# VH-VL binders against o81304, part 13

Target 1, 187 residues: o81304
Amino acid sequence: CSIFANPAQRAKRKLLELISEEDRGLRTQKDPKKRDEIVNAIESMTVIGRSSITTDDSLSATWRLLWTTEKEQLFIIEKAGLFGTTAGDVLQVIDVNKRILNNVITFPPDGVFFVRSDIDIASPQRVNFRFNSAVLRGKNWELPLPPFGKGWFENVYMDGEIRVAKDIRGDYLIVDRAPYNWTESFV

## First folded at step 5 (VH-VL)

Design v7 (framework fv_pozelimab)
Fold by ESMFold2-Fast, scan of step 5:
Structure v7 (fold): chain C 187 residues (1-187), chain A 120 residues (1-120), chain B 107 residues (1-107)
Amino acid sequence: as target 1 above (187 residues)
Amino acid sequence: QVQLQESGPGLVKPSETLSLTCTVSGYSISSYYWTWIRQPPGKGLEWIGYIYHSGSTNYNPSLKSRATISVDTSKNQFSLKLSSVTAADTAVYYCAREYWGSGSYLFDYWGQGTLVTVSS
Amino acid sequence: AIQMTQSPSSLSASVGDRVTITCRASQGISDYLAWYQQKPGKAPKLLIYAASSLQSGVPSRFAGRGSGTDFTLTISSLQPEDFATYYCQQYDSYPYTFGQGTKVEIK
């Protein structure tokens, strides 16, 4: 309950407003002014989240992409149409106790790009990660891909709804808690 | 076009649980915030609470001990349960979208409202 | 909770009149104030958000003004369809709170 003026609620509402129609970041790539506005809103969230713990058990969730500046991920989302599909949900599945983070891009009806990673909690806001394996999977086929190295990200803000992160490359990630738990299915 | 529609029993007995469902059409409920607001006959508006589609909720402190909001993304619905009702809970109940976007804020789409009468 | 007080509680006016409704918050809410119109038997309709921003499709005769604690809604030339109850709402802090309403009735 918030019975007083809450700067966190104001900043979060501003952030959500700015990203609401940005197509996960694809529109923002063509609009430097909008990118600057979103980055300023992220910096406001960073101030609000300063000194908070964002690497506790509440980090364990299926996180769904709302917005990012990460060029590689956006390229995959944009180019899905060339292969007769559209990217569905883009997810980070984190389990702090199991020390895993899996990146998932779905391609309805049957496709998925799946990257497995180990994580290590380095500080109250920093997570180190290492890619272990990647696979592009269709209905009756799969193509293993080489892993892409290691890095870190910092969750500069996290609550019961969203998480805001900045990574080693200076890219930003805004995700929300998905209304489901993602599970890898095998035939 | 976004459309919201309330449904549920129009009559609830004192001490029982009021249960309402809001069905959303033309827009995925798996985005942002959804809210319940009520209005006793001839009186003003009272915000009950919201649910973020992930299940995160926030309630008016006046109703927090009795109110539960839930979401069912597979049916594109969200629901309100209000326990231990009394005659003071008689009101028109509205569901609404809470939106923070370009050119639109707050409660930009409402259901038509459903009257719930609490009486024996 | 932030208390919202409207004045007057009711007023009577004629078509063509300039109507002003005021709304006062018990503490500073910056410009996080919205105005709604409600006609009998209907759900409220959002008119204005961020104290002064007109919602798409709302006639330009409606204007909001104010910041901090004191806010006004003005209808510059009242039309027959404008006879309704008007509510202000703060969205600076949860719980969201509404004013008690101002009924604009025909003279």
Scores: ipSAE 0.509, ipTM 0.814, lowest interface PAE 2.8, mean pLDDT 89

Design v8 (framework fv_nezutatug)
Fold by ESMFold2-Fast, scan of step 5:
Structure v8 (fold): chain C 187 residues (1-187), chain A 122 residues (1-122), chain B 107 residues (1-107)
Amino acid sequence: as target 1 above (187 residues)
Amino acid sequence: QVQLQESGPGLVKPSQTLSLTCTVSGYSISSGYYWHWIRQHPGKGLEWIGSIYHSGSTYYNPSLKSLVTISADTSKNQFSLKLSSVTAADTAVYYCAREYYGSGSYYPFDYWGQGTTVTVSS
Amino acid sequence: DIQMTQSPSSVSASVGDRVTITCKASQGISDYLAWYQQKPGKAPEPLIYAASSLQSGVPSRFSGSGSGTDFTLTISSLQPEDFATYYCQQYDSYPYTFGQGTKLEIK
């Protein structure tokens, strides 16, 4: 009807269009122009989501990675092949009421790396986190790793499908709601 | 090879609920974003019914919103349409379709099911 | 809702002819316009997306142009298999809407 009838839906579809074949961000690392286009689309989502509450109970979900600029995460995804495996779904599992956030990288069929974090809701859009423990797990073994680190991220946009975040290091994260719930026994 | 296939009853009585299922093969519903239902009345044009994001969020044509429900079952690789309180005006061919994102663009309805004919008659 | 209006409603042509079909949106839709071909008893088949991008496998005699509100589908040299009904569709905003269709008939 109106040119403003559904700006959020329009901006969201543009964002999905830009990231859909970027291999979760790996291809974007080699293409600064594409990165700038995606960042501009994120900025549009940031404007739309300004003043919204993105740290309520709807944040509790199994979130699936669609695109990121986080170098460390992308490095792990890229290098999995060198060790005879490949990364499956990359997840962020959040439970606001339990105050937990687990970062998960699956290595089908039997492998998973996950980092447990405690969270604190600092504002309508900001989440503080502290790493609690880390585990590398295979079929019949697991190796606990010493955790260290803390930070924050801001969910600049969130709806029934996607969430867009910026973190303390200036990195971006785009995730969608997975069609399943991940638990520590899921691989 | 991506294929979509509609299934459901071909004859529905007035005031009943129409139920149709779309089975997707060659592609995972969870690998896509939005999945759609479209219908075509006899001798007339195409009408968009609604869509579902693979995680469950739905969007409906405002002209049908109180009557329509779309759901998805990603474990079966299916999504479904329910249209309540049907009348003769709901007689149509019903299609399911995929919206695809790729190659720096997105494609509305790049794959369609073959269509299933539904007649509403007492 | 965005109204899509096609012209003409029908067109008669001969094999080898150049055929143009137009589609007008009631408001600006950028290039979020697709064209479909439908033969009797069959589902619509995609021809063009993003106003001018040819769908994979579609013959090069089909082309699309336009932006904003005014769009055109062109068949540069009509073939026997091209006799069908053609629909335009906007996908800028929900609800997605279609033109009323243009029936391409043998002269």
Scores: ipSAE 0.626, ipTM 0.851, lowest interface PAE 1.8, mean pLDDT 89

Design v9 (framework fv_nezutatug)
Fold by ESMFold2-Fast, scan of step 5:
Structure v9 (fold): chain C 187 residues (1-187), chain A 119 residues (1-119), chain B 107 residues (1-107)
Amino acid sequence: as target 1 above (187 residues)
Amino acid sequence: QVQLQESGPGLVKPSQTLSLTCTVSGYSISSGYYWHWIRQHPGKGLEWIGSIYHSGSTYYNPSLKSLVTISADTSKNQFSLKLSSVTAADTAVYYCAREYYGSYLFDYWGQGTTVTVSS
Amino acid sequence: DIQMTQSPSSVSASVGDRVTITCKASQGISDYLAWYQQKPGKAPEPLIYAASSLQSGVPSRFSGSGSGTDFTLTISSLQPEDFATYYCQQYDSYPYTFGQGTKLEIK
């Protein structure tokens, strides 16, 4: 678990290095070789995290997107410019005790896309989720969207800084702990 | 455009706490991963003191762990070093540095601040 | 802790000379090794990362080689601005450790 262990520290640093200039995954979509390198680094993290518990109380945090292969999320990030804004923070706010996971995409100065999910801890590494509600909100308006879908993800590695997950669709997610706590008061 | 600048007292008395701040401009601390403190004793080599991940996780050189505290204030875009119970052996030039994962390790350093521990 | 040992501690050389500096790690660090140049009164400047990758803006006369435990920095044709102290650093494991430095002096 220690980041000071040579194999874990090495694998983690290599992963962070590989994703650092990938624009949260947008650049990787055009580069299959880079995607393969990152996936191989994720597999190394998976080996290191094997049999660890990644669904305990330490999962409760405001997680910030570093990299993903999830096409739907990347599409939203990419197309923000068409509406005269850019995607700010892309967050996953988890509270294990309340059994909630909220996906948040901010659009400065006043926009937010918010998807509320209920979660259930299925195993030491697996979380089941169901979308409960979604809303696109601006300064003085909001547009509720119908809830859609359910799935699971497995946190294959988690420590005091990052979390690496793989989901039901075979997509990957790499997040870190945000330097702030996102408040639910805006939804 | 990225610039790091150390600030703090140049003279500290033995047994007191040394406090230094690194101010980062042209780049957000929260956009980076790890931020480091390194020191250099007069006429000697470089010694890594510790690091902080922008969210608050800290890592310290085991030789200094009981004496050192690193903290970050992302709202001010600063991170700081406190070294308690200083002695003459802590006389050094102190540097802050950014760890960059794109292609190189410590790509930006502060200019260094000289700290003398003397009565 | 990983011990980094540089040799030699100092070198006297002339402009145009080929200079080599070696760095040895007490355990395998793969290619997680960086080289820095430090001029008097200045912060260290990165030269090489990943044992052999040249930092942008660094002249091509600088090169690095090695893997595992044995590493070399080479300056193929020494220039006046190259007289400085050179440090190797491992970044495989915390605590990060530096070599003791090699001072390159004009002959």
Scores: ipSAE 0.255, ipTM 0.741, lowest interface PAE 5.0, mean pLDDT 87

Design x1 (framework fv_nezutatug)
Fold by ESMFold2-Fast, scan of step 5:
Structure x1 (fold): chain C 187 residues (1-187), chain A 121 residues (1-121), chain B 107 residues (1-107)
Amino acid sequence: as target 1 above (187 residues)
Amino acid sequence: QVQLQESGPGLVKPSQTLSLTCTVSGYSISSGYYWHWIRQHPGKGLEWIGSIYHSGSTYYNPSLKSLVTISADTSKNQFSLKLSSVTAADTAVYYCAREYWGSGSYLFDYWGQGTTVTVSS
Amino acid sequence: DIQMTQSPSSVSASVGDRVTITCKASQGISDYLAWYQQKPGKAPEPLIYAASSLQSGVPSRFSGSGSGTDFTLTISSLQPEDFATYYCQQYDSYPYTFGQGTKLEIK
């Protein structure tokens, strides 16, 4: 017997192949045909993940961005070069038991954009969130920003490697489990 | 360029644990994709042992069951194989390999040179 | 597990010959099949992926075909450096499995 079900393995491989050279989504913004192909692959993952629980303790992790359609996040990644830096890892740090979700964009060596959120588990696949603070931080300075809105996302597929989500705005997110844990220290 | 290099003891006694390490250069294991161990018995074909994703997620050949452990150390850019309770049947050349899905290259595109392991007293 | 069977187990050929090697899967694997070349004392080197797609840097005399259960690797005009053992591999599902190999020898 296979360790993976054939349909799940094939669908995941197809998804990862399609996003592998998309520069986290920046290239996809100018290629509607490629976006449609990726969305179809996400739909296949959604079918495979239907009725699964994706909001249990295994959701607690440091998640690293592989691909997204979220235009505001992609804008920040794209424009980092204008300020003499490059966006490093883009992370979503979730702790289900503490009911927190923090969005992190790193700007090596010393910069970070950090958004704190509270979460509430609404269903086996749906997470509600509310932004409560944001900060842009450099080596010896910080700029606190006003809190942003609220919304929800659904983790339509999740395993030991990746998570696939769609959100209230119709955007998609594909992340993998980072090889490190991000520690929150910015309050 | 991407290079993989196996290292470990060339001789292991029966019933002991075989331990091999694959060192990767020119590419970060934590960048993604799957990293595999494959072996080849003398004069025979290739046998897939297992794979790891940098998150620690592992998949093993069921024929090797609980005898195999694969782990990754992303700080050293290495991944390792442990095979417990070895017998003469585990004598083989052991390869590490990258599984990649990208432009111009798909599946096992880079292999280590292989390391010969003999199980004998 | 998906069993991969290669035929022939060995073939003798001369430079300039057209050589065909076949590979059969015990169940349908669509086009999730790769071919590798291995020379004595060396690691396998990739030739073909997705049954028919040529790996970057591989000479155009190599070609692959097939879908489902039956696959072929063809070398259109054999060169001296092509004498090696060839393996097919399915990557449709874990565990990944290889054919037993076809040794291509000088006639």
Scores: ipSAE 0.511, ipTM 0.826, lowest interface PAE 2.9, mean pLDDT 88

Design x10 (framework fv_nezutatug)
Fold by ESMFold2-Fast, scan of step 5:
Structure x10 (fold): chain C 187 residues (1-187), chain A 121 residues (1-121), chain B 107 residues (1-107)
Amino acid sequence: as target 1 above (187 residues)
Amino acid sequence: QVQLQESGPGLVKPSQTLSLTCTVSGYSIWSGYYWHWIRQHPGKGLEWIGSIYHSGSTYYNPSLKSLVTISADTSKNQFSLKLSSVTAADTAVYYCAREYYGSGSYLFDYWGQGTTVTVSS
Amino acid sequence: DIQMTQSPSSVSASVGDRVTITCKASQGISDYLAWYQQKPGKAPEPLIYAASSLQSGVPSRFSGSGSGTDFTLTISSLQPEDFATYYCQQYDSYPYTFGQGTKLEIK
């Protein structure tokens, strides 16, 4: 081979390039060829991340959604107009020591949807989760929603910038480290 | 719409630290991926210095790695370059640039206007 | 590091001419190559990315071609505003590297 490049840097750049205009995955739902290209790039990241530990303290962060195939989450983002807005931030807030993972979708200026869950670290790359509560909140109202269940996901790649995961349903998630920490009052 | 602007002292003494800041307007640093510093020596070509992801991860040109620090302040929508132990060889125009992956707006699609730095006493 | 070599270092041409400049990488970079135009006293402006894709707003007289190690930038009918220095850049791997530049001058 005449190429002396960093495989991780190259694979990560290719992944980010493929997802950058996919509207967090909404555009990809209508483009199977693009989905296949992104999945192939994820498989490259999986190979690079093989045998790495992705469930240590560095997993504790506010993670921002870049791209996903999760139909339920994409449906909520797409239907944000029901709340008179467009989805703002889409976040996973993880604290390994507290054993929590909260999924957050903001609807500026006043709305937020969040799902609280508990997590257990099952292996160097696998996290088990169980949803325990969900709420949709506006300026002067709050609607509790039923929990969505339980499952697991595997962080197949993680570094100081991004995390790539695959879940029990075969869905993919690509997130990066947000430049802020989310709290319940932040919108 | 998107604008990058370099700022910092135009004259730096040998052995001191060069400090430059890039201010981004019309676009949030945290909405992009990588932000870069590039320099151009008088009458010569372009040299890539390094890049930063908004989370703080940095990449440096190996020829400069021990001398370069890049940092980001997303609350001010700025990222900065520090180059230590400068010599006359560091005299150059310094540019900041955005890396973007959009249709028709790709790679280093926006650059600052450049700031001239002279290393002399 | 991947070395980028441009040819020629300078070229003299007249308005209306077809101008070709080349860029060679020291190793394969697929199509991860960009071209920039730089006018005196100004920052580089992007022209071409992915070896052959035109940046939005760039006139259609500019075109890029090539893959692997050999790349070409062509200006099909030179205009007065095209007299500038042109740089190629690989973005296959860090450190990103640029060619030494080709200065396009009035004949």
Scores: ipSAE 0.697, ipTM 0.853, lowest interface PAE 1.3, mean pLDDT 88

Design x11 (framework fv_nezutatug)
Fold by ESMFold2-Fast, scan of step 5:
Structure x11 (fold): chain C 187 residues (1-187), chain A 121 residues (1-121), chain B 107 residues (1-107)
Amino acid sequence: as target 1 above (187 residues)
Amino acid sequence: QVQLQESGPGLVKPSQTLSLTCTVSGYSISSGFYWHWIRQHPGKGLEWIGSIYHSGSTYYNPSLKSLVTISADTSKNQFSLKLSSVTAADTAVYYCAREYYGSGSYLFDYWGQGTTVTVSS
Amino acid sequence: DIQMTQSPSSVSASVGDRVTITCKASQGISDYLAWYQQKPGKAPEPLIYAASSLQSGVPSRFSGSGSGTDFTLTISSLQPEDFATYYCQQYDSYPYTFGQGTKLEIK
């Protein structure tokens, strides 16, 4: 079982070590050398995950952000403080059979930024997506936002713990399987 | 701040299942990386038993793989070890430990105090 | 599995002495080597990680060196509280493995 091979565990440990204190990517934005080290570790994971199927039913999960280079997501996380809150969990909720992918940023105790997307499985590692709707919600209010666009991402590595992806804009995403299943509580 | 505490029966009969729990306080199991079980036979060195990621993903020492099950309960902030079909050779002090990757706090940075398990009839 | 061999198995020393403990891996592990101190009846305490990096709170008289297969733990000026058993551990790959231990005793 390749997923439990010593080379895979070694490369994964190196990746997790590099991102462990990077504040989901915010600290990395100020450190190009660190970014290069993390990207090299991602390339190692890409080699290990080559030819694997990362778009099967195991992709259906609540994924929790560990690290990203995506500027829009990091901007929202960073600027939450200006509004008297902090970003909680940043999640990607995927259901392959329903063909949905929802991006969630929580703002404890009552806030959430929620982006709905439709997905199509294009290959063993590639997912096409299209943003459908976006909402910023507070305790007793919501503000609908226009859809943002479409693209693709490739899950270059996925196992029982983490998933590593690269998207159409060359941004990277490292997530782990969240300890809970996220569901939308607002009607 | 971070504390790990082992608990479970100190005496287990041969052929039965040894069951231990590690309770973590001051830190969430789901915020960490891997959580480990290590044992030490009387007067001997340390032996790694296995590890778990909060998602339920487990790794076991190949010498023990058919006998070991590790599980996690994030709602109770605990992870547990079950070792089936025990023999006198399983008599040891059992430790749980956190794996962490931080500056100045790295690898097995926090251990439980250890719990002595004797396998005897 | 990676075998870890420590030498010596036991060493007798006096307070103020410089003590050196060696650890050898059966294959290259880069710098993925940690050192622990264990006192009777207690859990191991981390001392060093990444072959040479000191854990927070560990006195500066402890130092580690080496890479690949050969590693050394040095105590530059032995103190009374340093009499204990010392273990090296590789964390390059599963299963994680420990040396057999070096017991540091009062001369």
Scores: ipSAE 0.766, ipTM 0.883, lowest interface PAE 1.0, mean pLDDT 89

Design x12 (framework fv_nezutatug)
Fold by ESMFold2-Fast, scan of step 5:
Structure x12 (fold): chain C 187 residues (1-187), chain A 121 residues (1-121), chain B 107 residues (1-107)
Amino acid sequence: as target 1 above (187 residues)
Amino acid sequence: QVQLQESGPGLVKPSQTLSLTCTVSGYSISYGYYWHWIRQHPGKGLEWIGSIYHSGSTYYNPSLKSLVTISADTSKNQFSLKLSSVTAADTAVYYCAREYYGSGSYLFDYWGQGTTVTVSS
Amino acid sequence: DIQMTQSPSSVSASVGDRVTITCKASQGISDYLAWYQQKPGKAPEPLIYAASSLQSGVPSRFSGSGSGTDFTLTISSLQPEDFATYYCQQYDSYPYTFGQGTKLEIK
């Protein structure tokens, strides 16, 4: 029987409570006080997870965005609605053994934007990545885009439900394990 | 909008496995956080049985001695309880409930109507 | 496990009365305390969360207070529909635990 440790359960519940109505981070962009509260909750999770291994095989999953401070991603989510499309799930698909990480933004029913990356496990909590290719895809069309850059992120906390990360730009990411596996299939 | 409904047999024999399903409508299980099973013994208080996150992560009340299994089927928008080796002490009304964290809608904000389970020979 | 001790086990009151129900946790739970109302044959309905926050749609005559180990539910002016059993619940840590209930009866 698996149960939470008291400190971990409290910190995780507080984090989930704080982000539950933040529209993946869009609402938080206008509320510095709320951002500070969420960051403080992330720091609590960081303390709880500080000696844990967050780059093992359990990192291999389709991760679904719950909240982020990453401006570029939030801009795409916000503006998709204004241009007659709606952003669906925003995903980070990781396979540690294949050394890949794909960032995915879905636009139901048939659209998707994704960026492919190679990863390298640098430490128990740090992942290095390098962008390989990017694709914007619709129902019967595909537009390859030039990828740019490399970086790192640290998974400061990870369990059977959520993962909390901080990246090279100082941005935060909170994701949960999606109820499905995303694949890049055509037919 | 959100509704939860329990279903399963109302009578179970001692030593058998009790199986109950909670069907959720008006809300996707995969958009929520934790989904719970709670029971109430005749004339007594409430007992938390366990919870599940849509990823399959589960938490169980240790007092049930690992006799409980909770599972979720997001494609059917259902989550289920199995309680093995039941005894007369497992006779209760069984509820499913949603855990939510919104302004004015918090913790166990929606419950099923409850299903009565009697364990007898 | 965190034990929740609820008192009294029953209280008899008249419409218009002020009623208080108390709940004591065996260890500090901050404000991770909820209150529920249950009528015969029905599921519990949420009243209060975070010790003092009112659930949407719950009448303002209901209020909660307390932090740490001692908590109180107050009904400022009892109405006929308020006769029910009331439960407190801690959600600080698993396993979640409930008080044994307080039955509010017509005097």
Scores: ipSAE 0.756, ipTM 0.882, lowest interface PAE 1.2, mean pLDDT 89

Design x13 (framework fv_nezutatug)
Fold by ESMFold2-Fast, scan of step 5:
Structure x13 (fold): chain C 187 residues (1-187), chain A 121 residues (1-121), chain B 107 residues (1-107)
Amino acid sequence: as target 1 above (187 residues)
Amino acid sequence: QVQLQESGPGLVKPSQTLSLTCTVSGYSISSGYYWHWIRQHPGKGLEWIGSIYHEGSTYYNPSLKSLVTISADTSKNQFSLKLSSVTAADTAVYYCAREYYGSGSYLFDYWGQGTTVTVSS
Amino acid sequence: DIQMTQSPSSVSASVGDRVTITCKASQGISDYLAWYQQKPGKAPEPLIYAASSLQSGVPSRFSGSGSGTDFTLTISSLQPEDFATYYCQQYDSYPYTFGQGTKLEIK
């Protein structure tokens, strides 16, 4: 532990170390003990962030997936190889003032799956969302998919580097701020 | 110490616009948090009206029938409520409040004393 | 909207009594529940946040418990200054909603 690290920074470092080799959560699916360790670290972050506002302007960003327990997303990442590709960055693009949240899975070099959502700030830590449209896109083709679904997630911790969330399904999400801003025309 | 103080007319006629102002002292509105309006009908419970976030975003109770507008004047450290086309049902004590999310407070931690508004012809 | 229902609507008690007030949400709200105390002619004052966390300066005889849909406020040994109306409030989602109130009166 650094002499300059406060307890919050140490807890955050521990969480990031725990997830660093987990292949965004794919390895964790096969290791319940590791999942429990990560969840305990998330609970420590939840305590640190419990009275903070995590739905302000600083939530507006291109967030990049570091780790999740969400089965559907992990399934897509895992099965990308069956279709001759590998999943690239997995993103959550949020703009609080425009009230949008887009979930993005990239498939380099030219593929992307994205789901557009409207959001509503329900509380200082909770965001409600409703899916509006979904598209699977390749270089010269586009396949619209029917989006159905609504839910909420709570950003239990957020700072200038990372965001930690829990959702309506009991899944966890750990993201960092991407070094770029994603737009629909980016891919 | 943070203090909130409501001000506005105590009597308003039906169909007119009710205008109330909350003056905040001891803390800058632009420094953060949600700032809320809550009312209480005579002998009844509390009803949330709406909020304004320090950066300007507003949220209103969709169950209200009258037009609601909340605005902030950061230069005066005030936020205000306008309720259009009032009726007798809008007779209530009106409170402004801060919703705080630091130092263990995740609730309405400071309230104004309340101002009584009677809608009567 | 999430409906908050308190029980009882009123209760009569004596100094030294243990008093329990319940609050039920129409849907799950995790621990996003606060309790307030209101005395006649005054603004509500916060007692409890996050269902069980005591607000700074509030006496330890007050405690909260519960999660999901069912919540309880307990006063372990009632004092004269505790006779007031108590409200629960969910802050799980907008619009924020309050219970109808429980009036605690001297027996």
Scores: ipSAE 0.000, ipTM 0.439, lowest interface PAE 16.1, mean pLDDT 84

